# Designs tried in a protein design chat: VHH binders against Gliding motility regulatory protein (frzE). Part 2

Target 1, 240 residues: Gliding motility regulatory protein (frzE), of Myxococcus xanthus (p18769r270to509)
Amino acid sequence: DISNEVREQLDRVESDLHMLRDDAFRFVRRNDDGINTLHGNLAKMADHVAEARLVPLSTVFDAFPRAVREMSRTQGKEVDLVIENADIGVDRSMLGDVRDALVHLLRNSVDHGVESPDTRQQLGKPLNGRIRIRVRVDGDMLHIEVEDDGRGIDPERLRQAAISKRLINAVQAAALSEREAIELIFRPGFSTRDQVSELSGRGVGMDVVKRKVETLGGSVGVSSRIGRGSTITLRLPQSL
Below, E stands for the ipSAE of ESMFold2; O stands for the ipSAE of ESMFold2 at other seeds; V2 stands for 0.75 times the mean of E and O plus 0.25 times the DockQ between their complexes.

## First folded at step 1 (VHH)

Design a8 (framework vhh_4orz_3)
Fold by ESMFold2-Fast, scan of step 1:
Structure a8 (fold): chain B 240 residues (1-240), chain A 123 residues (1-123)
Amino acid sequence: as target 1 above (240 residues)
Amino acid sequence: EVQLVESGGGLVQAGGSLRLFCAASGFTFSNYGMAWLRQAPGKRREWVALIDSGGTTDYADSVKDRFTISRDNAKNTVSLQMNSLKPEDTAIYFCAREVDTYGSGQYSWFDPWGQGTQVTVSS
């Protein structure tokens, strides 16, 4: 009868579905074990590739003593450069950006930070200016500090400069804390140069340095005291 | 070597006009903002007018509506048209290429400094 024939077909379909389900469960389990092993192996390979891509910062820093000497002579200044922990590694893909940022910071310290020998003598400072680059690792982040013993950053002059460039009005300027006033150096438009992509020399703003570092997943900080110098800190992921 | 050469200064009576010129060489002029600065005897140097590479201008309040800065990228020149001159506009006027500021003071924004051109406005 048709009702028994339909039930017999249904029973066969149910048995086929049960076998297919059980086979699928075994296939998924075997594939999950294989996929998990593959993921583990890929992670280990990625770590080995990342470690193979880490290059000591000395690769960048070895050129800096000569560069600072050349910059200093152009300005009629004597500057001593001290570099600490140059053996710490960074992702090879970041070397160009790190080099460009640091060359810009060194140029700013020589051109704007460190006073002339005559001025330093009058202030009772050592005749030779000092720039220190310090590298340290904190967790997965790399900290590169560029410190000079120069004139420092005057928050009041930065407020006046921002007012003069009409980036803020006098009321807004007066409301800034000293820290906020110093951070005006990172404000877009504080330099009116319309060229943003080149760090090869003059006319590059600190806002460009900040944006480049932020693109790498990092941040930039500044601290300064009038007459005692400035420190710019680049915080970057050690590996991308 | 970057060179800026200012010209056009002179003696003029109050209410008169002068046009200053700056000829630039040694860099890709179209990529940089340019500025005019002035310094009167016994006073600090102050900025007067700025023009970015795109032609956007900005002026100090003391000269707004009287001075006009312009640039000619084909000739590598920047100029300053000064109208309705006042005795207090008497100063040496300097052309400068804009640089970022890192230190204190307005002077660190501008590189290089030429010899300037003297503007004297008599009452």
Scores: ipSAE 0.006, ipTM 0.132, lowest interface PAE 10.1, mean pLDDT 78

Design a9 (framework vhh_4orz_3)
Fold by ESMFold2-Fast, scan of step 1:
Structure a9 (fold): chain B 240 residues (1-240), chain A 123 residues (1-123)
Amino acid sequence: as target 1 above (240 residues)
Amino acid sequence: EVQLVESGGGLVQAGGSLRLFCAASGFTFSSYSMAWLRQAPGKRREWVALITGGGSTDYADSVKDRFTISRDNAKNTVSLQMNSLKPEDTAIYFCAAEGYEDSSWYPSQYDYWGQGTQVTVSS
C-alpha cells in the first residue's frame, strides 16, 4: 500500500515543520519581552473574538432526528440516530456548509448504508439500524464522524463501478489497495447519476462534500468493513 | 429478493471453450449493468467483463479477444463465452449486478454478487 507510506511521511513532515515553527516563534517572543506582552494580549483578544463567533453544532443537529425518521419511514426502515457532543461550536460562517455535508451523509446512510429490516433479520443484525454522529475537538480542528452499522462499502464493487464509469482502467483498478478502492467514492464523476433518479441532476456525491471541506481547509476520510458499516470523518477548522 | 445464479463452469483442456451463464431474479434486470469477475486461489478478485443495460461491452486486457459477454433481457440472463482458455484462467467466476437506478455515492442497495462457478483449465 503506497498510500499509507506517503501519508505517514507527509504527516511526519507536517508535524516536524509545525514544531519548528512553534519553537522559532517561542524563541523570538522570549527575546523581546515588551513585544511578547503586546503579542500575548492581542492573541488573547483574537482567541476571545474567535470563541464569540462559534455557534453550537446543536443548531444544525436539532433538525436531524426528524429528518432521519422521515427518511426511514419513507423506505420502510427503522433507524436510531445518536448524536454526541452537539454542544461543541463551529464558526458561524461554516454552519451552512456543515449542515449540507451532514444532510448528504445522513441521506446516504439511510438510503443506501442501512439495510431493510428483512435483510438485517436474515443477517442476524438488530432490526433497527444505527447512525451515530460524534463531534470531537483536537487542537484547532473539529472531527465530525458519521457512522452507520449498515452493509458497508465493498472495495471490489467500487473498482468495478470506476471501470464502468471510465474513471480508471482495469489495470489501474487492480493496482489499488482496499483503502484506495474505497476512496474512489471521492473521485469526480463517481456518484451514480442516472435518468431514473430524481436526485441525479442535483450534484449529489462525495466528491462535492470533499471539495467543500477542502475549500474550508479541512479533509475527509472514510473507513468501512463489509457487513459492519461505514464511518465518514469530516475534519474541519473550528474557525476560518 | 435479488438472486444471481451462475452455471456452466467445469474442467477443460487448454485451448478449449466454456460458456458461463448467470440467471438473475428479483430486480429490473434491463436497468442494471452486469459483470463477470474471477478469483484465483491466493489472488485478489479480478474484473473480467462488463455489459451495460444498453449493450455496451468492455473487457480486461487479459481476456480481450478471447471472451465475449452478452445478455438476454427477455430471459434475465447474462453469459460469458470463453474461447482459447489458458491455465491462468482457472478461477471461481462470479456474476455481479451493478446499480443503475441510484443517484448516490453508494452502489445500489439491490446490487448483488452471485455464489460463483468453478472453471479449471488443465494444461
Scores: ipSAE 0.000, ipTM 0.164, lowest interface PAE 11.0, mean pLDDT 77

Design b1 (framework vhh_ozoralizumab_d1)
Fold by ESMFold2-Fast, scan of step 1:
Structure b1 (fold): chain B 240 residues (1-240), chain A 122 residues (1-122)
Amino acid sequence: as target 1 above (240 residues)
Amino acid sequence: EVQLVESGGGLVQPGGSLRLSCAASGFTFSDYWMYWVRQAPGKGLEWVSEISSSGSYTKYPDSVKGRFTISRDNAKNTLYLQMNSLRPEDTAVYYCARSDYYDSSGYEYDYRGQGTLVTVSS
C-alpha cells in the first residue's frame, strides 16, 4: 500500500510536470518573439520542475571508491576505480535498485573479473586492476557501463557450465553464438551454486541484476574478450 | 567447510607414472568443475587440467596433453590425475582446486588443497 501511494504520487507529479511543461511551451510559443524575457523564464521554470525529480548519480557513486577498496583488501587485490559523468541524474525512485545493481557488478568485477596482483604480473598486466564506471545519456535512456580489465569471459566454458548445471543440453549449447553463450550468465539458476563459497557478495547473481533492470523498464548487455576484460551495460529510463 | 586433500605424490623416475587423488568435502562435489594445478620450484602456479561436473568434458594445456588424464568419481567425491611419461620438468607441488566463476581464468582458484609433491628424477 505504501508503494501504491508512492506510485500514485510519482504518477501525479509526472502528469503535473508534463502539463506544466506543455502549458509553458504553449504560452511561450503564443508570446514568443514579443516577450523574450517571459519566454525564457517560463522555459526555465518548466525545466527546473522537471529536473527537481532527478538526483545526481554521484549521490550513489561517492561511496563506491571506499567500497571497492574494502572489497579489494578482502580479496588481496589492488583495484583502481574510475568514475565518469557522475553528475548525470536519475529518478530518485530508482536510486536503490541502481545502487544494488552496481554494487553487485562491482563485487563481481573485484571477486571474479580482476586477477590477483601475482597473476596479473605473470600475464604482463599492470599490477593494479582497473574498473571504470561510465555514464551516458542517449535520448530518454541512461547507459551505465561497468568495465574491468580483468580475465574476461570464455564462451565455451559458459556453454559447458550450463550443460553441467542442466540449464541446457549439448545440442542447445552448440547452437548458441559466442554472444548468446556469454549471455548465459543472466540465466536463472546459473549463478546460484557458484555463490556458496563467496566471502562477499553472497546470494546475488547476474540473473537478479537483469530482473531488477527489466522491472525498471531497462535492459542489460554484456561484452567481453578473454584476457582483456568485460563490460556490463545497464540501460535504464532516466525518469519513470 | 570446503576441504580438498591431495595424495599420491612421490619420487618417480623419468618415463614413470603416478596417480594423484583428491578427496573433496564440505560442498556438493558433483555440482562443480574441478582442476589440477601445479607449482614448480621458483615458478608460478600453472594450470594442468580441468574437468566438468559430470566428467564428460576435460581440457589440458599442450605441455601435458596426451600424457595426463583427469577423471572424477562423483559417488566418492574424489578427483584423480593419472600422470604418464613423466619428465623432470613435471616436478612440482600438485594442487586440487575449485573455482566458483565460469570465466577464462584457470589462473586463480577459490579453494586449493595443501598440495602433494611430485619429484621426477633418477
Scores: ipSAE 0.007, ipTM 0.293, lowest interface PAE 8.5, mean pLDDT 80

Design b10 (framework vhh_ozoralizumab_d1)
Fold by ESMFold2-Fast, scan of step 1:
Parts: structure tokens; sequence; C-alpha cells
Structure b10 (fold): chain B 240 residues (1-240), chain A 122 residues (1-122)
């Protein structure tokens, strides 16, 4: 029977195709499960490698008491530096940028934030200024706060400075809230450095600090009260 | 209102000396670093000296180092520039300047007086 022989051959071919399809699906599923397991293991290994690269912030902070004493002596000011939670770690690759940002913030607090002893006495403040560096962890983010008890930031003067530098016009300046006006310190071009400005030895402006922190996946905030001081907050990923 | 008024400029022969003064008002003088800057005819602005708020530290470019001395009297709200061994190339309008503003974190370069002319010529 040629008809029955052809039918039997077709039935075998269909059965073989079904088995090949099932084998292919099982092979793909096994490979997908294996790949997903590998991806999970690699992510955990990467996390362990990243954690192994953490160094304590004391590596950066240990130089700061001497630096602040030198800055203070140069300016004829008395400044007390307090550092909290220096043992919290940060990714080694970020250490240089964190150091540079903090040195700039400390210099700004000594040079611009903290008043002279005579002025502090006239204002009824303790003669010694205070700078506080506090480190906090919030989830996977590191918060480094640099606080001073100095003169604070005047939003009206920042508005006027921005108008004079042609960064904004008078209408735009008047529309800013006090918080928005204070945040002008981070605006590109606000702290533009030229030949004359290099004299102050301050190096870089707050816009550069913001840009460096943002490049690390972080953000910068500011809080200030006239006559009570300022706090600059760096928010950074603890692991890069 | 910040006001800076320079005086003491004039005509002097090469090798001579002049003392410039700057009377400051409208701000707490003792809290600010102060600067002298100059502009020669047909040239750009050039920095010549810096002094810290206490007067404890000073800085100069090589062009005037050893010849110029910046000083301040915080009780009188006055800044000084002692210029010795003057050269024809020191001929310029000299300005008293302040880079930072009270309660302002970034340097703000827009406070200078009207200047005082120093001419070094025979």
Amino acid sequence: as target 1 above (240 residues)
Amino acid sequence: EVQLVESGGGLVQPGGSLRLSCAASGFTFSEYSMYWVRQAPGKGLEWVSEITPSGGSTKYPDSVKGRFTISRDNAKNTLYLQMNSLRPEDTAVYYCARLDDYSNYPDYFDYRGQGTLVTVSS
C-alpha cells in the first residue's frame, strides 16, 4: 500500500518535528535560566567588588583640621572644625573629587561665611566661628553636610550680582523666591574666574562643585539664614 | 552702598616712590580681602596686590614683587599701596577693589573705585 506507506512516513515526520520543537524550546529555556543566573551572580560580584573599594572618609578628613587652622590664621579668624561620622566609606574612585569639593566648601566658609571675631562680638555671637562636617547615609546615598554659623547668604545681594553679571534681568530676578535666589550660587558663570579673581586663591566657583557632584551621579543643595549661617549638602552614591 | 575712593596718584620720576590710599565705606572693611588692580593706557586690567582681612597675608605678581607693599588699617577703613622703585611701565590708573560681597559665597568682581592716575616719566 503506497497510500498507507506515505501516511506512516508523514506521521513520523510530524512526530519528529514536534520533538525537535520541544527540544529547542527546552534548550532555549535552560539557556535563559542559565543566563539570568549568571547576570544575578555577576551583579552580586560587582557589588562585592564595589564594596571592597570603599575607603573611610577619614582618609580625606584627616587633613582638614590643619587646613582650616591655616585658612583661619591667614584671615585673622578663629574657627572650630567639628567632623562627625568620618568612618563612613565612599568609593575610592570618587575620593579626589570629594576632597576637592569639600576643600572648596571649607575655604568658602572660612573666607566668606565666618565673620571676624570683632564682627561676631558686635553681633552677639561666640568669638570662635564653627564649621561642621556631618556625614549621613540615607539608603544607598551619602549626604555630606558642610555647615557654618557665619553671616549666611543674602538672596537680595545674589539677585543684584546675577543682574550685574548679565545672567538674568531685573524682571527675572524679582520673580525668584528666596530659595531660588540663594541657588544662583550654583549657576554657570556666576562665579566666573578671571585673572583678577584668581588672586583670592579660592580656585573654582560653586558651579564647578555642582558639576563635579552631578558627574558622580549626585546633587548639591543649599540652606541659609542671614546672620545664622549656611549649609551646603552634597548627595552622592556611596558606591560608583 | 559700597564706596571705594582712591588717592595719592601723581607724576613721579623713574626710581621714585608713591603711596596710594583707598578710603572704604558702606561695608565692614575688616571682613574683606582687598585688592589693588591697574590699567595701563591701551592695555587690559592687571592685578598688582592682595591682602587678607586681618592684613596677615599678602600676595603679588612677579612684575611688582619686592617693589610694592600692600597694607591696611582696619580702624580707619583704609587700604594702602606703597610703590617703590617705580618704572615707566608702572604708568597706569590704579584701582582699589573688592571681589566678594557681604553674605555672598562666590567671588563677585564688580566693586572698584574711580581710580587714581600714576604717571612714571621724567
Scores: ipSAE 0.000, ipTM 0.176, lowest interface PAE 13.4, mean pLDDT 79

Design b11 (framework vhh_ozoralizumab_d1)
Fold by ESMFold2-Fast, scan of step 1:
Structure b11 (fold): chain B 240 residues (1-240), chain A 125 residues (1-125)
Amino acid sequence: as target 1 above (240 residues)
Amino acid sequence: EVQLVESGGGLVQPGGSLRLSCAASGFTFSSYYMYWVRQAPGKGLEWVSEISNSGGSTKYPDSVKGRFTISRDNAKNTLYLQMNSLRPEDTAVYYCAKDSGTYEWLSESYYMDVRGQGTLVTVSS
């Protein structure tokens, strides 16, 4: 029904383009009146084109509850997914990249973020992990937050991993702030997964998420607290 | 040096509203849970509100639930507490507090590493 609605908007755009072409021929014969008609039609066409390209994020998000349940089952975990403001629209051309990025983030939260039920019980946490996707608009930018209540990202582990991968030396690692250390997950040549090809078959890394988002004219942020969870924020232009 | 500076307190009549602010510096604000806690005259320290590092999760005790709203602006390193329908029993010094970041205190909403000097809220007719 959502895709049908979008299809109807595209059909309207196509009809308006034929009208615009006909109006261009009338301009040759109508002077100032033709110019005013063309300006009005061009403005309407721009609005219709912009409208026709926006698709609700629910188009992507509707598959996520099942996907998270399947990922969780494979890992022996129980995870609740909460999605907020799914009706906010995004440019249709970005939809596939947004979906791919979010699936990657959800997989990371399930595989690495959320602890097993036994571990969560030992830590005094609810047995079910929680992942929250929040969407908000700030000016012309779309913010999509993926938050989990899991183990969080350990900056000391990331420093050690970067040293072991020879990306930085021990002196450089010690000089990084906590936030800078956490942001190592986005660095090219770094991965928080040891057996990427075995687990994913294609390669999975946070640098891929950053690259996709930056290609769309956006940026990626991370915040994390050990034992409380992690939040990855995707900042994207709402329209391209 | 971790520093928290509260502002926005004052005298208000019952049923009134106040918004408290806390300016944070000296740490990565977006990486920590934050709290508002208060101490009324002759009473101990009471937890008032909790907010996750992203702002996506908040908690309140029943005494203020539905009347107080905690929020944060991570770009400005600022924590807020919107207080509505104030009552005389809300009279207290209000403190902004940073969580310690240790695993052992995950279940304790009032656990604090650092708190500010406080801002006085007086609710009286």
Scores: ipSAE 0.000, ipTM 0.085, lowest interface PAE 17.2, mean pLDDT 78

Design b2 (framework vhh_ozoralizumab_d1; at its last look DockQ between E and O 0.08; V2 from the best seeds 0.00; counts 0 for: pae E 8.6 > 2, placed apart)
Fold by ESMFold2-Fast, scan of step 1:
Structure b2 (fold): chain B 240 residues (1-240), chain A 123 residues (1-123)
Amino acid sequence: as target 1 above (240 residues)
Amino acid sequence: EVQLVESGGGLVQPGGSLRLSCAASGFTFSSYAMYWVRQAPGKGLEWVSEISGSGGDTKYPDSVKGRFTISRDNAKNTLYLQMNSLRPEDTAVYYCAKDFGSGSYYEEPFDYRGQGTLVTVSS
């Protein structure tokens, strides 16, 4: 009976195929569980490597008190520098850009923002100017604020500067709000020297600072009041 | 420190000419646009002329266009204003001024200017 033998063989083959599918499923599931565990471990390792790459901002800030004293002496001014939360870390790869931006902001505040002691006395302000660097973390973002209690940014002076540099005409300038006028500091060409190429070097202006910060996934803000000072805020991811 | 010293002002009759000079020091002169600005008695500052750092580009308001010529000698760190066909309304203190090219958002236009030179156009 060939027919009965063939039926018995077909039933055996069916059972073997079910067992083989079950074994394949368990093998794939075990491999998937292993792969998922490995992916989780790699992600944790990447996070630990990123955290190990963070360096305290004090690495940059520790030089600033001396730098501000030297700038202040050159300008005949007295300036107090206060730094808050210098222990907060930032990705090592961002340190150079952060340092360059902060040195630029400190120089602007000392050289141009803070008034002379005689002028401050006449205005009823404390004789010593104050610059405050404040660091805070908000979620995954680092906020570095540079505040001075100086003369503030005059929107009308910025309108006139933009007109004189031919970035905008008088009609366009008059249409800007006070905030929009203050934001002119970020316009390409606003702070750039007319003959930058003749200096054989790159200038550092607020447009360059903004571009660098934006390349790092951040943003730059400004707030100011005439006679009360200004605050520049750098917002950066704490890690890349 | 930026220093600008103007000279060449004086009393001149209507239709006459004067040449003003400005000696600049304390900065890389050729890297900055330079300006002449004036202040007439009882009036605000008025922009008179502009020249690029290289000297290749100049600008004037309609009030002086065709009568005044700005020039510079970068080797001598000196700015000039040639004033022709002078009118009584050109009577003012004339200031040499440096551009807002320092990279500072606090610097006002013409923040760096000299003490001025008086030009009086009168018969």
Scores: ipSAE 0.017, ipTM 0.308, lowest interface PAE 5.8, mean pLDDT 80
Fold by ESMFold2, look of step 2:
Structure b2 (fold): chain B 240 residues (1-240), chain A 123 residues (1-123)
Amino acid sequence: as target 1 above (240 residues)
Amino acid sequence: EVQLVESGGGLVQPGGSLRLSCAASGFTFSSYAMYWVRQAPGKGLEWVSEISGSGGDTKYPDSVKGRFTISRDNAKNTLYLQMNSLRPEDTAVYYCAKDFGSGSYYEEPFDYRGQGTLVTVSS
């Protein structure tokens, strides 16, 4: 009798509890799956929104050929500008800063980098100097290279200029390696123009360019060989 | 052997005027553009004015445009800066500078060497 009835009821209760447990786990897993799916869809939507906010660099770069032509005429030089991959985009919030930095780099290349046609002939170079802007994306980082085929950066001239500007003394200058001397162009105080100056290459120093790029989360590099030219590389996140 | 000697600084009330002079020697003065630059205490060097070798072309940043006038006397090898409507923000040591000339890749064009002349604008 009675003992068998109780055992049967306990067996039924235990079976029901196992079913409820399994149902609860399935319910939790279904909610977790739904949350993961939503998270994945939101991530994809965020990626699409970020891409939609990108603006082609050509919107800024299209004015550069005329600007370089005008700079070159004023200096009595012949300079060709080549721009590659300007259809690559960047967050629109960065466009003004990128434009300002590149105008400065272009002016430096025309004014101080590229030699006069007569000098280039004596050096065996093509009479027209060349400046190339090349854009590429590496992961999340945008790389903008500004290269000229001018005289290059002379570390000794930079040491002497820094002494003349009272940024370092002669003993300190002699202790600098060539790489350290070239990096003097980024030294605060090397440029004497106000940082808020108009869009003008002559009013902005390389220290301002570097700080502006670093504020955007990027970096600036320089590579140069005397007689062969220089490359300034800006590295910026494509999206903030 | 290039020498640049600044003078004419002093204490001036806001709204006042000063004229700075720079005596140049050791180079052919008329062949070079000349500049005035300034350095406020604890701050970097700031460009203030530029004049061509002939004196016919002058340039100024917005911060001083209309208030400062650069001039030169090539017969006396002397550079001048007339500063009007002075503000406390103009307080600085002022230096004259020679253009480095062609061949300076990423340098500012300034070659300054003197001790400068102090301008203090306060009540």
Scores: ipSAE 0.013, ipTM 0.225, lowest interface PAE 8.6, mean pLDDT 79
Fold by ESMFold2 at other seeds, look of step 2:
Structure b2 (fold): chain B 240 residues (1-240), chain A 123 residues (1-123)
Amino acid sequence: as target 1 above (240 residues)
Amino acid sequence: EVQLVESGGGLVQPGGSLRLSCAASGFTFSSYAMYWVRQAPGKGLEWVSEISGSGGDTKYPDSVKGRFTISRDNAKNTLYLQMNSLRPEDTAVYYCAKDFGSGSYYEEPFDYRGQGTLVTVSS
């Protein structure tokens, strides 16, 4: 009777098939674990590369106190610059754009934001104007605030300037809210006069600043109070 | 120190002409766009004309286009406004103004202007 012998052989084959199934599952799991480990290691390496590419903002900010002093003397003003957290790093590839944007903001604050000493005395303000650059990091985003204690941004002045520059007519200007009027500073053409003058440097306007920042994945904000001053905030990814 | 001195204003009859001049000093004149602005009695400042630093690009609002011509002589640091076909509504104090050289969002419109010259169109 070979029926019992055949049955035993079939039992052995079935056991072998179960073992092969188990081995196959373990092989797949081991390969998946290896892929997950490589993915994790590559992510850690990418983090290390990003950290190694960061350069302290002080590399460009260190020139700003002299620049502000020179701009102030040209305008007959006394302006103090305070820089906070310049040790915070940013991707090296963004340093030029950050420098250019901040020079524009500093020039605007010294030349036009901070009042003349006579005006500040009349207003009961310290004769020395103040500009503060503050840097902070929130998650993967860098925030750079440029604040002055000057005259503040007057929405009515912006409406009139936009009419004068032929960006809008009087009816359109009257329809703008204060917030919308402040947004006029970002309109292309609002800074057209920059393109004609050596004193404005490279013709950088707020529309160019905003466009550069948005291309990098960031945003630009404005906060202002008449008589109290203004803050421009650049929000940028810390690394590309 | 920027100095701008306007001249050439006066009393004219409707339909008449005047040429305004503005002598500029204290800055590199040819590097800046220049403007004429006016202020009618009891009203705010109104832009009247703009000319680029080189003189190659001029702009006018519809209210004066075809009647007013802005020009400049960079060798003499002088800005001009030729005003033809004058109307009573052109009566105003006219100022020349220097561009700030930047698109400042703090701008007081035309903060660098002269003392003005009065143009009266009547009688």
Scores: ipSAE 0.090, ipTM 0.425, lowest interface PAE 4.7, mean pLDDT 81
ESMFold2 (binder alone), look of step 2: mean pLDDT 78; pTM 0.786

Design b3 (framework vhh_ozoralizumab_d1)
Fold by ESMFold2-Fast, scan of step 1:
Structure b3 (fold): chain B 240 residues (1-240), chain A 122 residues (1-122)
Amino acid sequence: as target 1 above (240 residues)
Amino acid sequence: EVQLVESGGGLVQPGGSLRLSCAASGFTFDDYGMYWVRQAPGKGLEWVSEISWSGDSTKYPDSVKGRFTISRDNAKNTLYLQMNSLRPEDTAVYYCARVEYSSSWSDAFDIRGQGTLVTVSS
């Protein structure tokens, strides 16, 4: 909970401020001992202020089970959401952008990734789709993966779509590797019609998600296998 | 700090076999897909093989398909490349790399180690 987290941090900061006021008052009377105590308390105050900038990703993720349930109900699908390592912290200033990006990715997985129950039964898959959010830390970088067990991304369909949208010509499309073809989802203008978030009522393409993440000093990647699903990874600095 | 240490290279005759190893540390190994990539003398980096985090899925380019096998031991944080039916054109420095989920090919390989030299010569 962000309100509980903010309250805990504010309580620590207020405690430190009272301690600093006390130490400043006593400094006049206690020579070098007062100076050392004041300096130590200033350092603790600075640490608590710095800690107030980091919040657990659970503050964002706690709303997602309900959101995915509502998205799934609208599409006539049942989707299980699994979230791993939600306790990892991120800079408070990034929370809104991270939430918006992840909501878009969850919407894409529900609307375009996960097949209908009838289709999943025909394919021998479990009737319920699965979406997994996994957080990993690598040094100063945070990896947030959104994985689904859906239909996956077809490189050939993306090549044809890009040609049809006049983003590339047939010669350029044929020269793309499978990975490069899948990365077409990030090209400006590629997904503008198909990538509409009904939950927020806005049209947000993967190019917008990529640009937003890059503005935060991060990067976005994609991995997919036809019939087995897709993983979108957000790489972000843990602190700005 | 991510560390990858390649070993197992050496001189081998055409038609011979070698098994390369990559010891990983500084990250949760079983959370990442892994690559083998190589650089032949005077050439750029060439992707050789890819393995998923679980080891259940592997991928190879046509140049090595049927001759090379990538595998991993997640309990030992070690990646392997079994190379059979080696050819002179397989001569290269071989690197292991962690899959970086990047938006471009150039960012896909996180090469950290010095590599291991494989020389195929009679």
Scores: ipSAE 0.000, ipTM 0.141, lowest interface PAE 14.1, mean pLDDT 78

Design b4 (framework vhh_ozoralizumab_d1)
Fold by ESMFold2-Fast, scan of step 1:
Structure b4 (fold): chain B 240 residues (1-240), chain A 125 residues (1-125)
Amino acid sequence: as target 1 above (240 residues)
Amino acid sequence: EVQLVESGGGLVQPGGSLRLSCAASGFTFSNYEMYWVRQAPGKGLEWVSEIDSSGSTIKYPDSVKGRFTISRDNAKNTLYLQMNSLRPEDTAVYYCAKTPYDYVEGSYTDYFDYRGQGTLVTVSS
């Protein structure tokens, strides 16, 4: 009687408490899901607004085939330029700095990287040099690669040059990886020249390219193999 | 102490041949790009040839291409210049030069850390 009545009441109270807890959890989850959905929609809208401010890199690249052809003819070289993924966009405010950096890299590849047709024939390479610009997106970052199939860079020569210029000591030089040794080209003072080179009108060094890219919140990388060519990679935020 | 000692110069008739040698010491020769440069009487320095550390990449200006051959022996720390079909305009003091490699450096923009005392080549009948 009374024992059965007490048991029934206890069961009802326990059931009611479980239902109340489940309802509270559903309410919190529903509100969290709603807030997360709103945040997701706002992020998508912000991305769409950011994309609307981007200008295709083709705006910069469209001039490059003619420029490379003119540079190549001035040097008595034949160079083919290949551009991949030119439709990828970048913030309009960055276009001038991106153009300046890429023009410098293209000039270096034509003037100093790619060998003459006669030299390339002696080395068993195709007579026409090749420069490739490839753009790719990785998250919010752009990677712009400028690759040539030219003379390349010798990391051991760069180590010894840096020691000779007193930029690093022998212990520091020996500790550098091959890639780190090649990255010595970006060190201020590495490209310091004597009076003979001043007459040639070579222009700005790779340290200037690095400085411009870092000012944009990016970074510069290099890879090279002697006799096989060099690749300079600009990593830039797609929008500022 | 970096030392570069050139030898092999002399008087030769037009159409003749000479082989220049450069003995290098005081640095790790096999790690450096090497150059031959020349200075004709009353003129500035003229680049003649370059060779990379391994001997795989070699360059010449049109004035000597097909006539001069640069080579190196890293085991002997020696640089060579074989000069064939010599002309009166090849008359100059020839210098062996060491320079650091610079990605932006080219054959017409070359600079030199060290040069030897040179060896005189006179091409005259």
Scores: ipSAE 0.000, ipTM 0.117, lowest interface PAE 14.5, mean pLDDT 77

